# Miniprotein binders against a7ua95r516to809: the designs that were tried, part 69

Target 1, 294 residues: a7ua95r516to809
Amino acid sequence: ASLSLLSISDLVPDLQFIFFWMSNAIEILYFIQQKSPAYMQTIELMDDKAGSKESLLSATISANEEAMTILEEVIMYTFQQCVYYITKTLYVVLPGLLDCNPFGTEPSSEQCRRAAGVCVCAVCVMPEAVRRVVSVFQTTSDLLQQYQVHSEIQSQMFAYLFFFTNVSLFNQLIDKGPARGWFQRSRVLQIQASVKILLDWAKGAGHNHLAQKFFAKFCSTVTILASPPQQLSQMSWKALCAEHPSLKPVQLHRILTQYQLMAELGPLPIWQPSSEDEAYIYRTVDLLESFENH
Short names: E, the ipSAE of ESMFold2; O, the ipSAE of OpenDDE; V2, 0.75 times the mean of E and O plus 0.25 times the DockQ between their complexes.

## First folded at step 5 (miniprotein)

Design wa3h4 (at its last look DockQ between E and O 0.86; V2 from the best seeds 0.66)
Fold by ESMFold2-Fast, scan of step 5:
Formats: C-alpha cells, structure tokens, sequence
Structure wa3h4 (fold): chain B 294 residues (1-294), chain A 85 residues (1-85)
C-alpha cells in the first residue's frame, strides 16, 4: 500500500530520475533549436539534380517539428510529475506551519555551550513544521541544481510551488482558522514569523521576486491580521484595497470581520466597502482560491 | 581522406544507435525500464554526433537520415517516460 505521509527524502530517488530526463530533454530541444536553421539551409542550397530536394526538405521540416513537439511533451510531462510529487508532499506538511510556535524558549546554557557560539544572542529555533516545508523547497532546489536544469524551468517550478503554497495556506487559514483559533493575535504573530522564515529562505535561494509575487495574498492577509488596532482603524476600505490589491473584496471583508472579532472592536463598521465592491462581497464562490492556474 | 573517414563514422554511429534502440525496446517489453533508458540516452548521444558530422560534411541526405532516427529515439523515449506512471 502507498502511504500519504511520505517525506520529501523518500521521493528523492524517483525525483532524481525525472529531473535527469527533464534536463536531458531540455538539452536535446535546445540543440535542435540552435542547429535547425543551419541544417535547413544546407538542404535548401543543395543541387536538385536528382529531383529529390522538395521531398527531402518536406521530410526534414516534418522530422524537426515532430522532434521539438515530442521533446516539449516530455519536458511538460516530467515537469508535471515533479510538481505532482513535490506538491503532494508539500500539502501534507503545510498545515503544521499554521500551528507551530517559532518563538521557542531561550536556549539553555548547555545548548549555548554545545553550539560554541561567539554571540550570546537568542537563537531562532526553526520549528520542525517549518523545517519540513523548507526541506521540500531546499531538496527541489538541490535537484534542479544537481541536474543543471535551465534557469527558466527552475523559475517556473518555484513560481508554481510558491503559488501552490500561497493558495494552500490562504485557504486553510480562511476556512479552518476560526475553529483552530488561528485568528487570535498571538497565533497570527507566530504564523507571520513562520512565513518570514520561508520568505527568507526564498530570498537566500535567489527566488525573492517570485516569492514576493506568488505569496502576495497570504502575506497581505497575515499583515492585516497582525496590524495594531490603532493603525488598522485609521485605514479606509479604499486604502486597504489599494495596499492589498491581491485580495478580492469578499476575502478582504472576511479578514476584516475576523480582525474585528479578535480585536474586540465595537459593533460599528470601521471599514465600509465601496458601492462597486459591495456586490462582490456576497460572491461566496470567490472566497477560497483555486489551485488551477489563472 | 577526412571526408571519407567522417562518412564512415556516421554510418557506424547510425548502425549502433539502431542496435541500441532495438535492445531498448526489448528491455522495455521485459519490464527493465531503467536499463532501456540508459540505452536510449546512449542512442541519442550517437545521433547528435552523427547530425553534427553530417552538418560539417554539408550532406543533406545524411542530415535527414540522422534527424529521422533521432525522432524515432525521442518517440520511444516519450513512450517509456509515460510508462513510469
């Protein structure tokens, strides 16, 4: 029987093979794209004494197009298989990120001595749940580097993984957050700190631009929920929409409603939707994000 | 002299690639996919070398033949990659 709770380490041998063939297919495609103008020209310039030039050109064009089409299919298929296995693993470990505490107890004197650290500053302990998520991203990065996968494909893969992570975290926070207590201020601050660890990893890995783009919705959500009441109550609906353009009206309304409940703000509506946005607040089908690419 | 040597080299590369493809198909039928993939990788390397030599010679017929065989190897590769799932 296949277990749903596989670690990323368990999948490495299978992923190595798939990345290997994805890399090979990319290299072959690149070779054909670079060489095809030259060999097509060679055929076009041939002496047509035998009357075979037209047939040879047709056959070569057909073969070239077929080779490129099949290689693109192999690249797409291997890419989708990698994404499938990685996101399946990621989906299992992501909920833990919303429930972990990155603000651990200060290191004991014994731990400080064993670390042999020069600085006595508080050590930021990465929670196991965050470490598992980072391990998925790090292993993916290591495999892409090991098999020298082209940077464009690397960017596309991390774009998708960040998109998937953002949607998964956002949906879980919005859907399950009230029952789990995740909207409580102390929990939101813990979530914010955990997300910062992921964003710091992405920056260190050279994916800061992708992380900023694809984590925008979840980051906006956490930023709003972590805002002090004094600061947030001074912002109009229009100002919040302008500062958080990734949030749909129904999503922003839900977030602000939870904030009002947790911050014990009065019954008066502090934030009033624009007349244009009012209708969209009632579209419940837009509350949760789709995992399908836009 | 060099031209004749290069033509002989292409013939050797094409024949070996065809042999490797036939062996890869046999291994795949027997369920030995990993070994079949190793043979296909080698066949692709030989076809790329043959195509580069054919281009150096400026021989349109050899270019077309090398591309035709490369497509066959790539087609078999795609079939076996899909069998991994």
Amino acid sequence: as target 1 above (294 residues)
Amino acid sequence: DTSEELRQRIDELLREAERLMEEARRLAREGNLLEAFELLKRAIELMIEALEIAMELGDPELIAEALRLLVEVIRLLAELVRELS
Scores: ipSAE 0.633, ipTM 0.892, lowest interface PAE 1.0, mean pLDDT 82
Fold by OpenDDE base, look of step 5:
Structure wa3h4 (fold): chain B 294 residues (1-294), chain A 85 residues (1-85)
Amino acid sequence: as target 1 above (294 residues)
Amino acid sequence: DTSEELRQRIDELLREAERLMEEARRLAREGNLLEAFELLKRAIELMIEALEIAMELGDPELIAEALRLLVEVIRLLAELVRELS
């Protein structure tokens, strides 16, 4: 099936199965971890009948370690499979976020169209492109809650998904932005509004800190590009570096160069990189983010 | 004697868990993975209950037996999980 037709809804049955086993494996692991001191102590306190105690204790330790190891492997495997499927759906829907006009009148969600009334819920008023992205995250959240997955695993999953989303959006914006007109102020403001809706969702879902952390690079880029020329032209390279520490010098330089071209600004001496950063602005290998750095 | 009743309960739980594991293996070979997984889940629950009772009794041999079987079912579960992908 072409990746373009894959929706998160199509993956729900497979994801449900994976989440079920991930949750169960975590529960079993937790049980073993909590009870292991007690049952080991029970063996340790037994009467030593001709060396049977030592052999039994050794066998029990070995079995306990094996069980924990296997369960950890199952948890890691199921986690990776979940992330794999979810990121595939994100890969399909994320480009739409950059082209979205959130200020336009878009039709309500299909679910709300079937309701006899105009639904004014937060999801129904979202632009379709934003709603599709939010739907992936919401479905993930709902599944994690449905199967009562441990909070730490939930946090790790959302951390990775936000990381992936940030890398994908950032790389697309930097690479394709100039050619697609995404660096135009009007388009940037649309992107900024769309991202705000996503961040507001993340806040409402309890993932505000993770979203702020992992979207920092994309948000910084959008913030710079959304800045009025009169304001941004007053900011020095050093000031911009300080305000946007998530951006590498090469990334900031690229953003400012494209901004300058888009805004038809002459060369701005105040945006000249410091002598310390001058060597780094030419590291084009560092321009795009890697998916492997997580 | 309440202790003998508890021992009998452990034996019943472990025997039923073993039966479920064997049936799960059969179903998995037949390609019925979902049902196999459900049986394995139930087997694990029974083994955990047996382990808890064994701990309550303070019987180290029954604890070790329950843990050995628990490892076996977890291993089987892991094998089947890998086959689903």
Scores: ipSAE 0.480, ipTM 0.822, lowest interface PAE 1.0, mean pLDDT 89
Fold by ESMFold2, look of step 5:
Structure wa3h4 (fold): chain B 294 residues (1-294), chain A 85 residues (1-85)
Amino acid sequence: as target 1 above (294 residues)
Amino acid sequence: DTSEELRQRIDELLREAERLMEEARRLAREGNLLEAFELLKRAIELMIEALEIAMELGDPELIAEALRLLVEVIRLLAELVRELS
């Protein structure tokens, strides 16, 4: 519980140490994999006059398997520890994205101050809540590069961080949105702008494909909620499902119900679920996403 | 004799690596985990070098011995990593 009070910068020394050894374990594993055929061949070709060849082969095979198994466990353990620490900080900072107003007008940079005569300051600012999330992602990216972690491991880590972010934001929007007023269209437009800043960061960092994949559910939700009533009321249930395949029927139904309440729209026949989906729109167990399901 | 020089080098590498492992175990027991990991890194590097020289010699017994010691240091790595949390 005490880790929930730490910023990412407070965790950097521990993360540096863990990333260092994850990288070294990967290097040692690679070394063994590259060299194993050669040293096995040397033993297989030995003169067995002393009768030790079979014992040496058996010991070497066992040693190889043990070394690789242990190193894979070290890599997995260090990866899980990094993810644990990083997601604890994300859990603390992500809710702020749903409350912030990214349309600030206060100048915050030299470029904004120097260009203030053209009303560019609102575009140049990054809200504090968004900055906190970006800082977690950027710090993680910097550490992965500093320790030269294999690119596939870097991609796997960001895939999980984006998955975690999507689940956290989606679940909070669905669960807390009515009490917090997050379904009002003006609020949804602010949320949409904040998420765009995160997506732009991910694109600039070389993770665009991962962000597009793992933010799909939250982005679909925000896209529906941001739609003008005249546009959305013309889209059938079938059309909405086709346009937003990441949303489960219970999720789409809940989103449309909240939309109707906030837009003061009566029930719409065009939003009647298909007969196939009718059985699923009340499955509350499927409403929120699991952090284990990715 | 280049072969004799390389065998002497392997012997020196393995002796120093074993000394570093024992010191790393002691430091870890005393709670000085950071220094234990530093010595462990050096021990791993020396054992990898010893294994590479044994492979260049084509000596099956030296290869098996260097690999056995490398596995021991990898076990110690795993033990110390679990103490990180």
Scores: ipSAE 0.706, ipTM 0.918, lowest interface PAE 0.7, mean pLDDT 85
ESMFold2 (binder alone), look of step 5: mean pLDDT 87; pTM 0.851

Design wa3h5
Fold by ESMFold2-Fast, scan of step 5:
Structure wa3h5 (fold): chain B 294 residues (1-294), chain A 85 residues (1-85)
Amino acid sequence: as target 1 above (294 residues)
Amino acid sequence: DTSEELRQRIDELLREAERLMEEARRLAREGNLAEAFELLARAIELMYEALDIALELGDPELIAEALRLLVEVIRLLAELVRELS
């Protein structure tokens, strides 16, 4: 019953209203910004016999600034409300992505081909858990299109949603992964395939650049964990840091430690942090990501 | 249109916008936010037209008056949007 209350479909009527007024506020702001220089010039060029010109300029500037400030607050408020309800829905459906099997009933190891640490599956079925996540993104896209929200705001919304998704998945994998068995090789390959479905959706929706940017940390994590022992043994700490710059030293160290515990075959080097990074691998305060991006 | 006809048109637009705002406040007090928002949308359209005419006339006082009323419409919009949550 609680889960049904967090369905994106159940929130659509309320979200439609909020998207409508966010779109309207953006249009009003755009109108004021476009007209503002003309107001100022008209007043500035007036004949100031009565000494009223300075007062009118001051009043007009103040009114214009106040209107823009209030509209920016309305846009921010409506944007935050949309994001709040959408991310609340994502919060409920995202954990399922880490537990689902996009390879159907066939063994994952028989269907996966790996290149540069990425699992490629020839025959993947979209699991219900992945479909629920995609539905949240698709519904958001549909609402943004329906209310003709400016492309800049659309990009900001998906940047935040991808950022939220990345942080949520990364934190859950790192914090709860060992207890949930998510670091098992077969599970990692399933997670990688599920993430590929999300990234493919983002590419189709025109958000490939945003997805690549904001999923970087989680993608780096699953890429490392999905690497065969034979392949990963060729890489030094320095090489891994260079290929995965989104990962902090403590995060990379934790991931490699989990990889060593789960690896079943092949000679594995001991990945030692550089002298420059050594102090940072013990900073547990930096292990989990915050929901503050920049 | 003569300058006098354009000034009369602005006066009509500003008065109608004020009427729509008062009606929107009444509807909001009664809990009818949906209809209140429709009236605000209409008031904003009227303000766009009023500002365009004021700029065409090059009348600084009319520009200031129209912008003052637009600020009031926007303040009311912000109040009603906050009531959505």
Scores: ipSAE 0.473, ipTM 0.820, lowest interface PAE 2.0, mean pLDDT 81

Design wa3h6
Fold by ESMFold2-Fast, scan of step 5:
Structure wa3h6 (fold): chain B 294 residues (1-294), chain A 85 residues (1-85)
Amino acid sequence: as target 1 above (294 residues)
Amino acid sequence: DTSEELRQRIDELLREAERLMEEARRLAREGNLEEALELLRRAFELMLEALKIAAELGDPELIAEALRLLVEVIRLLAELVRELS
């Protein structure tokens, strides 16, 4: 009774259940927040003929605070469970994005740019690997809408999913890229096209600001690797650091080293780290990103 | 509705909610967590309705009673949601 490949659709029933309870907890929390000033005021204005007013007020405040605390715990727990199931699915499908070809039998974006003004009807095909990632994001969006989860919580959900995706893709590329050939120019262009499909989805879904913020590191990496040698060689280390502030010195140095190897720019380093950054370029502990929130 | 009719409605809602909670605790002890959760959802809805009516009446004793039961259902609900996963 085990599946070799688990898709997001296999988790929908469990996710529906969790989103249902998260939505219910949020609605009840908001109801209590909206009504509590009114009934608290009613208690305070009550005629204390029975001598019980102070006791009732104290008991009601205590009960209200306890209810709020428990509801917040349920919301946090269900949020964490959704994140766990969704990111577990993402972790399995994300590496495929680095190995797929969105241009298949269709011309590359570079070929389309060279044909400027002449439409050859060439478009990016959404590879199965990219479709699986988009499906996870779309299913999450659909469930949040189905259960009318508050927009702020929806934003927090996608902020974390984009953060997780960025870290996962960056770590995979840096750690496994050389062995997998992912730093070859043709592969980098394919990766860039695949990432653009994800970013276009995010924009269409209303999450453009979150995508720009949380994909910054991986986008910077791909942008550098996709740069023409003539253009990139004219930039100083300081200029590259300024243009790509999301990259740590050790990360930028590793990326540029891989770029020099792939572009066959020779054995001499073109980009010299600043004296302030030299101490940090050998901190291998800072090379890969942590999945833990800062 | 008269104030008396609304108070009777609250009493009915809270009594039914307590019955569902006792049944949910029994089901949870037997390992039927999904059924227990469904009964707590129903109890939750009944107590939320009772709280709404109590708030409209402005009766602090009924508000306190409804909130105490709501807190107990929410506590049990959180426990079962954690175990169901």
Scores: ipSAE 0.095, ipTM 0.485, lowest interface PAE 6.0, mean pLDDT 78

Design wa3h7 (at its last look DockQ between E and O 0.81; V2 from the best seeds 0.68)
Fold by ESMFold2-Fast, scan of step 5:
Structure wa3h7 (fold): chain B 294 residues (1-294), chain A 85 residues (1-85)
Amino acid sequence: as target 1 above (294 residues)
Amino acid sequence: DTSEELRQRIDELLREAERLMEEARRLAREGNLEEAWELLKRAIELMMEALDIAIELGDPELIAEALRLLVEVIRLLAELVRELS
């Protein structure tokens, strides 16, 4: 689609109008909810000498219900449109995060001098792929704040964006990882460092709780893959399942199998699933997560 | 009379809001969505003010009229929002 070729900056003018009217619709809905008891009471207390009370009450109830219904539809529609456009942009930029190297060549001496003493030099080495993802989140945050969208809606937006990001990254790593070399320890450490930049951004933006909740599966995956052989080989299957509850048995089995292939463990630890988990693994052919949030 | 002044104010607000709404419809048909959005925002603000004054006056007919027109501008808002896809 043509939208898949656009950067987040290209979408800002369209998103501004959508956020503008989402915010306005929320404000109008709140106004109607606050005022409706007062105007209903005014009609109820009316002297009905002309026989118009019933008609006015019916008209007012109908108008109030219609206004609230339309506003709720507008809020939902604008929310869904924002999510659609933002996630389309995220989908295009997220794969780059799995290929980038945050430990790349040191920044130029000029950049380092400007940041010297403040550790700001670390920002100068942020990979462009990570910056693109952060830019999408930051632009979303800026627009929500610019149009004073209620904090609950802001939280729902970032909950979904973090959920989408987690599912996208997990699915790409599991599905394409072997062919792309992403399960090699050096690459996993790069991925872990890149993800930490996203989590640090979320914490700074006030979304730490949401990020911890919705990135759990991908974070568990990279944590396991980045574990030293000495530490991981001492853990039983049961202990790993308990420490990483966000991973399904079939997902954990795939991750551990890739780990054993990449690490020279000898004698290899036996991460044998329980009889029940083994039966589940043999029955389940679908490793990938759905993009639909529960 | 303060009551008469408030009734005159409601009448002014309702007429201006209806004018802005019709102007917004015309601008939207011409493809000038940006200007249409500005006029709708103003129309809604005027309608909310009119409804507050009608409630203060305790006039059921004015409340019903203000709310009816508010529903009309909300419907236009919904139409224009859907055109952004």
Scores: ipSAE 0.661, ipTM 0.906, lowest interface PAE 0.8, mean pLDDT 82
Fold by ESMFold2, look of step 6:
Parts: structure tokens; C-alpha cells; sequence
Structure wa3h7 (fold): chain B 294 residues (1-294), chain A 85 residues (1-85)
């Protein structure tokens, strides 16, 4: 598929093909791994009548090692290709989560809107921007299940997709939030509600543990920003660090600065960084996260 | 199944699998990748079955031959996978 393809639906045929062969490569690898003891033993026990045993054993060991090496490379390559295409579609749709209003219930279906009631289908109760993100995750989940991809590989794929989602949302909020008005209290509450819908999807799909792990930074950010001023102003820097360990000092400091501006508060002594953290709050190179998996 | 019947089956499987693999390679060079992939899948299945039968027979030479051909088709798989980019 070309990088000009922005919708997950446009990529499904290519993804089906890649998942199909990733799954096949895994099956071949398992076949070789399960059969290898038997065929190695057969050769090791053969009579060395013409001196052919040593050459046959050497050739078989070499063939076995080459097959496994090549299959592992095929699996890694196909996994990386899937992640590459899926994250390109995520990159396009994720910013909309920061702009949407889940409380206004943007129409996803004219029929649901005209009924003036709650539609029981997931499409109708979900804001369009959230639905686009969930569609990417759901399509990925459906393809992994359709091709019976091993559960450990499914978990690895969702671990990376959630990591990518967290980095993308966090970086956009921090970098573009002031200009876009995303730190306004009403806006933060809308973002919080949209993220809850996404987390509910992850829980229902059996990925709650991965979502809790990999969304922690973005969720901590939104939780702090959504806190009432009377409550947050009584929490010390040390307490906030302990409650939100996923946030670096520079990140927490920036979040509190935006909170002060939003709430029209002056500097609060209780939010003064600890002496060990004070050197780190000025490291703007650490403000945004990397898309690396490390 | 008799040992002779299983040896005949392996010979049939390996001959057909090798034919399919070489045809898949030809089709890939011509740019007909979809049919090349179909033939590759069939060749892999036949070679895996041949290896299973060779293991059942306990015949070291047949095991080594079936493995060699399985490696060849795995090399073709890797070549075709790189065409995905």
C-alpha cells in the first residue's frame, strides 16, 4: 500500500496479505521446532556405514538453523510492516480525539440521531473522532483473530499500538495545546471522556493491562488537568510525582504551569519542585516523548 | 500403509512441490506475484507433509532431502516477502 492511503479500510487488503503470511511463517517455524528433535535423533542414531553420517548430520543441522533464522526474519519483517501501516493510519486519526466533544454526541448515524434515543450499537454512541481510532484498533484485532496469530504476537502488536497512541496524544497536547485551547477546563473534561471510551474498548478487548501500562503518561496528564483547583492546590510537588510516576519533572512542571494559566492562579509554593528535581524541570529536550519502543 | 507406499508418496510430494516452487519462482520473475504466492503455499504444504512421512519412516536420507527442499521454499518465501516493500 502507498503512504498516500490514510484510511485503515484502504489498507485492509494489504494487511490481510501480510497477516496471512506472518501467520504461515509462524506455523512453519513451530512445525520445524516440534519436528527437529525427532529428525536430529534419527540421523544421530544411523549407522555410519559409508561415512555419510557426519556429512548428513552437518547438512541437516545447517538446514535447520537456516530455516529457523529465515523464518524468524520473515516474522519480524511482516510484523514491522503491519505496525508501520497501522501506525500511519493512527497518526492521521489520533489528533481528532483532542478536538472532539463526546458530550455533544456528534452524529455517527442519521437514524440514531433522529430516533432521539440512545442507540445500542457501538457506532452510534461514540463520537466520530473516537470511532475512527477505535476502528483502527478493532480492525487490527479482527485481522489478528481472523488469521489466528499467536496471542503473544497479538499482545506485542497492541503494546506498540498503545505506546504509539500515548506518545502521539501526549506530544500533541503538550506541543499544540496552548494554541488550540486544549488546556481549558471544559476541553480537558471532553478529552477525559473520549479517552475513557478508548480505555473501555481496550478493556473489553482483553487488553486492559497493556492500556493501563502504555497510556499512563497521557492519562496522568489529563487527570491532573481535570482536577478541581481546591483539591489540586493542596497536593505538593512530591505527592504529585508519587501519584504520577510516569511523568518526567519537566512534563509535570509544564502541566502545572498550564493548569495555573487555565485556572488563573499565581505560582503556588506547594508546587515548587523538590531540590533533586529542580535541575530537570528546565530540560526542554525531555518534554516530548520519542516514538522509539525503548 | 506399507513402507513402499510411503516412499512412493514422498517421491510424489517432493516432485510436485519442487515443480510448484520452480513455477512460483518463474511467475515471480515475470511479476505475476499473486499466482506465485498461491503456488508457494502449496509447495510448502507438500514439503511439510513429505518431511512428516520421512520422519515416520525413520529414513535419514529422506529426512535430509525433504529438509533441503523445505529450506529452498523458505528462501523463496523470504524473497517474495521482501517484494511487499
Amino acid sequence: as target 1 above (294 residues)
Amino acid sequence: DTSEELRQRIDELLREAERLMEEARRLAREGNLEEAWELLKRAIELMMEALDIAIELGDPELIAEALRLLVEVIRLLAELVRELS
Scores: ipSAE 0.708, ipTM 0.917, lowest interface PAE 0.6, mean pLDDT 84
Fold by OpenDDE base, look of step 6:
Structure wa3h7 (fold): chain B 294 residues (1-294), chain A 85 residues (1-85)
Amino acid sequence: as target 1 above (294 residues)
Amino acid sequence: DTSEELRQRIDELLREAERLMEEARRLAREGNLEEAWELLKRAIELMMEALDIAIELGDPELIAEALRLLVEVIRLLAELVRELS
């Protein structure tokens, strides 16, 4: 099947299965962890009948360690599979977010169209491109809740998904933005509004801190690009570095260079990198974010 | 009386768990993975209950037996998880 046709809804059956076993494995792991002190103590308090205590203790420790190891492997594996499938769907829908015009009258979601009335729920008023992204996250949230997955695992899942989303959006914006016209102020404002809707959803879903943390680079980029020329041209390189610490010098330099070209600004001495950063602004290897560093 | 009843309950739980585990293995070999999974989950629940009762009894032999069977079912679970991906 072409990647372009894969929806999160198509993956729900497979994800349900993976989440089921992830949840069960976590439950068993916590059970063993909780009970382990008690059964170890029970064995330790046994009367030593001819060395049987030591052998039984050793066997029980070994069995416990094996159980824990296998469960951790299952949890890690199922987690990775969930992430793989979910990120695959995100990869398909995320480019639409950059092309989205949230100020346009887009039709309500198909789900809300089935109700004889105009649904005015927060999801139904979202632009289609934003709704598709939110649907992936919402489906993930719903599945995690359905299977009562431990809160730490939920947080890790969303941390990774937000990381992936930020890297994907940032890299696309930096690499393709000039050619796609995404650096034009009108388009930047559309992107900013679309991202705000996503962040507002994340806030409503209880993931505000994670979203703020992991979207920092993309948000900083959009904030700079959305800034009026009159305002941004008054900011020094050092001030921009301090205001946008999530951006590497090479990234900031690229953004400012493209902004300058787009805004038809002459060379701005105030944006001259510091002597300390001058060596780093040419490190093109650091320009795009890596998916591997998480 | 109460201790013997609890021991009998553990034996019943473990025997049923073993039966379910063997049936799950059979179903898995036949490619009926969904049903195999449900049986394994049930087997795990029974073994966990047995382990809890064994801890309450303070019987180290029953603890070790319940834990050994739990490890066995966890191994089988891990095998089936790998086959489904």
Scores: ipSAE 0.578, ipTM 0.847, lowest interface PAE 0.9, mean pLDDT 89
ESMFold2 (binder alone), look of step 6: mean pLDDT 85; pTM 0.821

Design wa3h8
Fold by ESMFold2-Fast, scan of step 5:
Structure wa3h8 (fold): chain B 294 residues (1-294), chain A 85 residues (1-85)
Amino acid sequence: as target 1 above (294 residues)
Amino acid sequence: DTSEELRQRIDELLREAERLMEEARRLAREGNLEEAFELLLRAIKLMVEALYIARELGDPELIAEALRLLVEVIRLLAELVRELS
């Protein structure tokens, strides 16, 4: 089956190979960086009786620079390959997160597991769609730990994965949400609960700061849509912009328009854009997020 | 240790490093880049040890020999890294 090859579990052997090479390249780069000054000092202290000091110094500098350049290229290449495979898998499973219901117990052949006489019921409360997304992040974390990849590289990888997830979810919600009923308050509350599970996983994994930073746009969108009509109608456009600085004027306007339609708040515009922002509301090119942003 | 014992130690280290380097070349030709990579890292460590002993002895010929081999292993490592993709 070609579809089964797209699961994160099926990609683990290939990912292990790539992480192996990335980890080794980082270790060798570090070793060369640490030992290079000592080699250079030793050459500098040599007598030039053999007529080889300048030749050896030049050759060592050239070889070290070439080796470091190639190792940096390998690290970048393997990092990009890992990101490619992981985000390709995420892209397939992320839309399901917008349709699942975490408030309902999804039937499972194994509702609860038993460990040390205690029933572990995490599987009972996590929708399968959310579990698939969490599985991708957990597998990534496990591989980074297994190959002892430097913590800074781990942070960079999760920063990008969270960025990708945020953009993907936001674009899906804005583009397809009206047609799929995702802007209905009951559905938004389900989406909010699903996202909370994802954010809780990130916090448990030590990536709370990255998750807060890179999920800001999608979280702001869901927060607005989940707000009670009475609470939201008391907020001015300026107050909403201040509370949700991650949203562009066109994005905020689109969200509020959909909220007003779904909540049946009537024909009067409760939220009027400032004159300063009014020109930017019609900039449709800025509506959807780009995957090319940092 | 005496200077004679230290010179023998350098010879042992450099000889073992050369053997690891040749084995790495063989593995690389066979496509076993991972194992070749590990052998080159071990060779570098032996050469660094030999270089420190040679420096302590103040023998310019041994220092030059150790540095020449170190440059060679670094170039071979760069070749393997380039071939990994």
Scores: ipSAE 0.013, ipTM 0.383, lowest interface PAE 7.4, mean pLDDT 76

